# VH-VL binders against o28187, part 1

Every score and structure here is a prediction.

Target 1, 226 residues: o28187
Amino acid sequence: MDVEIVEELSKMLAGRKAVTEEEIRRKAIRCALKIMGARLVGIDAELIEDVTCSLIDCPITLKSLHFSEKVKIGDVLFYHPHVIKPEKEDFEQAYFEYKQSKKFLDAFDIMREVTDRFFEGYEAEGRYMRKYTKDGRNYYAFFSTIDDTFEDVDIHLRMVDEVDGDYVVIVPTENELNPFLKFFKQYSEDAKRAGLKIWVVNPDEKTIDPFIGYPKDFRLLKGFKN
Unless a header shows other numbers, all headers, positions and changes below count from the first letter of the chain; antibody chains are not in Kabat numbers.
ipSAE, averaged over its two directions, is called F for ESMFold2-Fast, E for ESMFold2 and O for OpenDDE. V2 adds 0.75 times the mean of E and O to 0.25 times the DockQ between the complexes of E and O.
[cut] stands for letters that were removed.

## First folded at step 1 (VH-VL; framework fv_teclistamab)

Design t1
Fold by ESMFold2-Fast, scan of step 1:
Structure t1 (fold): chain C 226 residues (1-226), chain A 124 residues (1-124), chain B 108 residues (1-108)
Amino acid sequence: as target 1 above (226 residues)
Amino acid sequence: QLQLQESGPGLVKPSETLSLTCTVSGGSISSSSYYWGWIRQPPGKGLEWIGSIYYSGSTYYNPSLKSRVTISVDTSKNQFSLKLSSVTAADTAVYYCARHLPYYDFSGYYFDYWGQGTLVTVSS
Amino acid sequence: SYVLTQPPSVSVAPGQTARITCGGNNIGSKSVHWYQQPPGQAPVVVVYDDSDRPSGIPERFSGSNSGNTATLTISRVEAGDEAVYYCQVWDSSSDHPVFGGGTKLTVL
């Protein structure tokens, strides 16, 4: 299980000489969805920690580590392979990925809080793939960004058919509209045809609104700002 | 204030092992931000990097010296050490310990703090 | 192996400007660092990353780096600036720092 995710993540990170825990965690979540699908519910928190530790210098696991050396530059802790010495460009790439990953992780707790409030009265289970259940109805919510959802669109389209219930991707607002317009222009027809839902959380205002798709249960509509 | 201080024998016989220790004070060697290195300077000549170590024990050696060099770290004593085996008169030099940073967004690899240096003479 | 070339000596009168060059193939694509070594003392970094100065280093020390030549410029030279100056880069192909041969600055 974790082996398959570690292998997929290692493929995604092939050739990388420097990474951060934040980048590994964000990408591990995406790889876990690809490999595990709905089976993530209830195990994702522990699984993502195990996968992250397997790739960096971590005392929790005894597995072979890909990024076994660590160095702190400014306030950021980087991990790199023992044999390979990172260059300035490698650290710059790692820092760029770090900023994107930290933005997602910082928004995550608020997105989860807002989504939990939206599904008030539902039984909730899971962390990054979160299952909401009420009166025999299931909603599976996966937390991501619009840019990562664009990259992973084929996985999310598959999830709509795979889950026992409704599937929705929860993403935070962006500073610019462009990432949402890019997704809409390229994938809106495919998303609508497949029934893929994408809802947007504003972490500052603590609101949730549909970008693509509405819930089948009309009682949930009052939870949207509109 | 951070200070680095070299210590060890000033005289070593040919074919024996040169052994030096650098004591770090005013700062921690267990910092994830820095590498700790050895640089030497033969009398009247330029600077030659010997090698560097990270507090985890990971080492990087000058390829021309790699077969003879061992650098180790003792975080409990806030020290790191150099062993250079099979010495000859060509190893006579002032030996410096120094700290350096890796690459960063706006910074390169450079030695920001140096010990005062210790002269090691290889003679019978 | 990557090689940095420095003139062995430069002479300048007090109050004048000294220029010390460091030649290397495509050195302008690398970050160049400069060390001052007064007689009998340990080296001190005076310029790093081509043109930045550490805290405590006077503004009269400056650096530039383009093409095949990096330059350390010392304006309003003082007697206390007499030292050997070394340039240094990191050579990623050989995975180690490379020092120039040093330039002895004499203040006449």
Scores: ipSAE 0.000, ipTM 0.421, lowest interface PAE 16.3, mean pLDDT 85

Design t2
Fold by ESMFold2-Fast, scan of step 1:
Structure t2 (fold): chain C 226 residues (1-226), chain A 122 residues (1-122), chain B 108 residues (1-108)
Amino acid sequence: as target 1 above (226 residues)
Amino acid sequence: QLQLQESGPGLVKPSETLSLTCTVSGGSISSSSYYWGWIRQPPGKGLEWIGSIYYSGSTYYNPSLKSRVTISVDTSKNQFSLKLSSVTAADTAVYYCARLGWYGEYSPFDYWGQGTLVTVSS
Amino acid sequence: SYVLTQPPSVSVAPGQTARITCGGNNIGSKSVHWYQQPPGQAPVVVVYDDSDRPSGIPERFSGSNSGNTATLTISRVEAGDEAVYYCQVWDSSSDHPVFGGGTKLTVL
């Protein structure tokens, strides 16, 4: 268990009365980036599992510290603090976060597969942040959503300077263009100036396309729209 | 204001399929906040939930009716529909469509159609 | 399967307070919703989540829920309140809504 990641996640979830396992896992990954930076390359699924199970009950894990009670509504299992009954608005927020989290988690393996194919011929290392290395050049790829990238923009801008190489955030397509337009209006100039790259994976078509920034390797440029 | 309206045949023969449609106006069926349900009421009796559907197509059915009931949604027409197969006189009832908050436990059926009487008779 | 028990009928004089009960095992741990169905009309939610009122429902409608009994209270009853009232909860074990049998409120 990494205490600092649990503390950061607890701050991110402050005031929340209902959460899902999916939301906790997605946000634990974001918190791990914030706390560990480039060191996240060395982190496997076990740490994120341990962090998640520090907040909710898991079958073979640590005692839940924050969201010890559970209720199933439809097909979704929600966790909430002991003795506190969540209100309508709490479940509305939890369900919204659940949908975003499930979309990310369902797309995660496909995004990694598509990105690995894009970097064919590179040595790959890591899970939640992948490091691709070839001929002394490094690319660090972090997997997220466009909405979370919007929330975490300061962290991602910092990562550009922290990594020894190029930094890319890989996000899946959305049903609507609005989240991408929101990011573009607010942060596209800051991202371009800093050298932050954001590439979009279509999980259904298994394609990758640039939203912000192009790779400096001319060979990689040919990999877009594959 | 949100409005729900049932439509379909008022008379169905025994062993046939009862088919009803609910048209939603003043709001979108494609809302992640709501399920859309069917509730029936036999003459002089209480309310019985038949089933509910989410705009994604996910369905929940009353176990007593599950083998005979199908609910479908058409988001392009802002409608959802009920089919109840192999009807008998016991299926004679006023059929209501209604909106249900997705929270289930914490949400009521907050908007109801006017109801449509379906009589099962030869 | 979860069962909700309501009295079949309650009579009250105009201006008095009507109390309609909904009995269920440990119903106080559940959220109870109340529907008013006037003769020949569709049901209308009058109280939800134990004690909340929808916009447009008079303040004389209120609800409570504790232990094994939920109660709908209608103060200063008017002739227009004459209806059948249904309680409803979500059965967590079967994961679906359950309605009570209904209580006919007669305003004398």
Scores: ipSAE 0.000, ipTM 0.416, lowest interface PAE 14.2, mean pLDDT 86

Design t3
Fold by ESMFold2-Fast, scan of step 1:
Structure t3 (fold): chain C 226 residues (1-226), chain A 123 residues (1-123), chain B 108 residues (1-108)
Amino acid sequence: as target 1 above (226 residues)
Amino acid sequence: QLQLQESGPGLVKPSETLSLTCTVSGGSISSSSYYWGWIRQPPGKGLEWIGSIYYSGSTYYNPSLKSRVTISVDTSKNQFSLKLSSVTAADTAVYYCARDSRYLWGSYPFDYWGQGTLVTVSS
Amino acid sequence: SYVLTQPPSVSVAPGQTARITCGGNNIGSKSVHWYQQPPGQAPVVVVYDDSDRPSGIPERFSGSNSGNTATLTISRVEAGDEAVYYCQVWDSSSDHPVFGGGTKLTVL
């Protein structure tokens, strides 16, 4: 339900005085996975727009935290509650979150394109949680970042057992290796034991490579970089 | 959308106080994202920053003018004002008010300017 | 105090490329903003943060900034581009804006 996702997102943004649409959208996608799991397939695009609208632009939802006031700083549009005046530090935090969110959203279309190519011959459905089907086999691909996957690891481990098929998290490359090394050190054994797969898309090279886990359908190995 | 407009006397006598007001419309002066500034330009010369104010009343002044300058803000009228005391012929200039986007690490300019008002210092 | 140096004037023929320089010690480490001031009008931002353009500014306007020199480049110059151009940075030590002396672009 929209209400449950809005409530979860409002908890995640509690105490925040300034946000951007990009941050709200990125975090709404994560909250939607937590609440709905595999049920996101086919409805996620509309759902995420509705949730985003309810927090900033639409006057329809008055019960949750609402960022109704707008202010532009240079090229970035920030939102804040009517009765709360943000300080410099609040906008600096919001800008940091904006940069991270915009990076993910900008990479999203390329990640989807590369992943669609990897699953050539499969029927594809969904947007942020995308389902690939062929010969009675299902792959569920969720698009995220390695840092967000680190924070949401408990949800992703649960998804492996929840979906009817294989589950994989698709993340883009990072400027530094440290976020991947941090994940590997902390969760690689848990991921391997649970069968969680994490594959990395390089948006510049348009390649996909396994970080954790290989497909059970060995025909898909042909799609990986050598 | 956002518009700034200067107002005040176009002629000031030497030794008197120059007084100008900037009216902001299409946006709120009570924005935590911006300072509001005064910039002047003597005829045929370049731009000189006078000072800037935050809606809380905090000010920054050009050190060369600091002893003579006072900038104030009236949030209820959506206005900010400049007073420059003890004027001389050297203070003859076009005076602009502008939105000061210093807030985010200096990466943003003075992005909205008033049309400017000529103030002549003469007896 | 920090100082920005601009040439007082630059002349170009219509359709040619104009380059206006802004010199400052280690200016490449600062964000440079460029203003266009047509005769008798208020300044308008044409390039900010070294190379970004505000909405409504033609792609003919571009900027670069490295080392000790920032450059505003105007390609396919038109008569309507005649104006005085100012560069501006923030002096981090005093938290004050610094403007260059201005460059008058003449299209002949």
Scores: ipSAE 0.000, ipTM 0.397, lowest interface PAE 19.4, mean pLDDT 85

Design t5
Fold by ESMFold2-Fast, scan of step 1:
Structure t5 (fold): chain C 226 residues (1-226), chain A 124 residues (1-124), chain B 108 residues (1-108)
Amino acid sequence: as target 1 above (226 residues)
Amino acid sequence: QLQLQESGPGLVKPSETLSLTCTVSGGSISSSSYYWGWIRQPPGKGLEWIGSIYYSGSTYYNPSLKSRVTISVDTSKNQFSLKLSSVTAADTAVYYCARQGIYDSSGYWAFDYWGQGTLVTVSS
Amino acid sequence: SYVLTQPPSVSVAPGQTARITCGGNNIGSKSVHWYQQPPGQAPVVVVYDDSDRPSGIPERFSGSNSGNTATLTISRVEAGDEAVYYCQVWDSSSDHPVFGGGTKLTVL
């Protein structure tokens, strides 16, 4: 267990009265990127699982998150602090976060598969942050959502300068275009100037397309129409 | 406004299957906010939960009855049903259907609307 | 298996306060719901989530829940309050509702 990731995650969840394992996992991945940077490539997938289990199974050690019981709502398991009864609004927030987290986690394997196919012929290493290497050229890919990328933009801009190579954030399609338009309006200029790439995977169609940033070698981009 | 109505035979022979249907009116069974449950009450005794179902088909059953109970939902008819197999005299009870709130104004897992109940007697 | 304990009966004179208890291990960490079942009728929820009242339930009905005991309090009791009262929680460890054995309130 990485104490710093648990501390960062605890801050991110401060004040919450109900959470799901899926929300904890999604947020732990983001906290791990913030704390570890490119070193995230070298960790086992079990680190994220261990952080998640530590938070829900050892509430006394985590102080601010004293979870004693699970509650089941619509086949979804929620965790709540021991002596605090969640109200309707707390469950509504937790269910909204659950849906976002579930969407990301369900898409994860397909995003990784599509990204691996795009980098056909590169050596691949890592899971949540994946490193692709060929002839001295490195690409680092981090898997997220467009909304989480909006919240974490400072972290991703930092990563462009810290990695030994190119950095790209891979996100799935959304039901609405508004999250992408929001990002574009607020951060597209900063992202382009810094060299941050954001590519969009359609999990149903198994396509990958650039939203921000195009590879220097156009021939590498599978499924791009222009 | 919301009404639940139990229907089915009032007399079942020992070893047969008890079958009841609950018809929901004034509200939709296809709601993410609710489970739909069966509770029974033997004459002069307390309430015993049998099981609950979500509109997706996901079920929770009382462990004491799990081997004999099946609950199903038909969203097109706005109904859910109970089947209890291999009945004995101990299954004689008033059977209620009820709506179970999960987070939407009805309380968390409270049974906020009940049918009037139907007496099922197990006798030869 | 989680168990809720209620006294089998409580007697009270009209106009007095009735208190019906529901005992359970760490019940204060759970949401408790209370049902009123008049003779020959279906149960109706009178208090949910420890202390909230459904629309149409008089303010005379109130609830509390802490530690190992939840309590339904009925002030200024009326003859029409005579019924069996059941407490209920959701047991998260077994994923099902648990009912207490019921308390018969007699208004004498």
Scores: ipSAE 0.000, ipTM 0.437, lowest interface PAE 13.9, mean pLDDT 83

Design t6
Fold by ESMFold2-Fast, scan of step 1:
Structure t6 (fold): chain C 226 residues (1-226), chain A 123 residues (1-123), chain B 108 residues (1-108)
Amino acid sequence: as target 1 above (226 residues)
Amino acid sequence: QLQLQESGPGLVKPSETLSLTCTVSGGSISSSSYYWGWIRQPPGKGLEWIGSIYYSGSTYYNPSLKSRVTISVDTSKNQFSLKLSSVTAADTAVYYCARVDYGSGSFLYRDYWGQGTLVTVSS
Amino acid sequence: SYVLTQPPSVSVAPGQTARITCGGNNIGSKSVHWYQQPPGQAPVVVVYDDSDRPSGIPERFSGSNSGNTATLTISRVEAGDEAVYYCQVWDSSSDHPVFGGGTKLTVL
């Protein structure tokens, strides 16, 4: 399992000369969804840590050769391949990905808290994909960003059919509306036809609102701010 | 939207303790993403960082002020506070509270700074 | 203890371009933020993470950062741009912000 996720993540990072632990962790979660599908509900933080460790400097015997060297610049620790010396542009790309990843990871616990509150009265299980169950009905919630959801749209459309119940992607607010407009223009009709739901959490206000799709349980509608 | 507001006495006598509180509204102080800090500006001078606090209670102080400064956080009230002991005329300044993004170390937007409060030290 | 160096003042005529520098050892590897402080007001960020602008800040404000010098560039300067500008980085060794001494921009 780890091996398949590491292989998929390595494809996603192909050609990259510098990365951060935060970027690897965020992207490993996405690769875990692609490889495991609905089975991701049963996976804890240890798997993602093992995958991350396999690609960077790791004390474990299964250490990957991909990003084994490290350098600290400013307040950020970067990893790179042993024989490749990153250029300024490589660090700029890595820092951009770092900021995106840190934003997601910092928002993760709040998004889960807000989503747990939204599904008050449901039994919850799982971490990176969370399953909410009540009266024989299931909702599967995957935590991501709108930009990553745009990149992974084919995976999310597949998940709608794969899960035993409803599927929703939970994303945080963005500083600009553009990423949401980009998704809407290119994929809103495909998402609506497939029944893909995308809900937006404001981590600062601790609110949740639908961007695409509404829940089957009408009692949940009162949980939306709008 | 996030707003920060300083409050406290505008006049403090030499040798007393300067006490200020920052009230945060429109956002939670209990976040792993941010430090909450105090910055001051003496009249006609530049900005001087006083110290920062993480919601866990971990503090970081300007070495030049460390012996006199205490910053505390009250997550239940969504507030953090500054105490500066043994003040002198050199501590006369506008005091700002601010939110700092931990990863980038930036104050990203104007609403992440309080309006500032003038504290004058005089007998 | 990390130190940022700024010129104390720069003067520019309306419509011209102002350039404000911020010097620091290997500052190009750090994220630089720029603050505008109009007379009697709290500082506001005009450029963050070297070259990004907050919403509401005009496109004529731009930043760059390489080697030992970061630069804030203000094109088509207006009278309302008169302010003191500060650069700032996060000092990773002591985990706190470091501010430059400030540059007074005078619009003649």
Scores: ipSAE 0.000, ipTM 0.365, lowest interface PAE 20.8, mean pLDDT 83

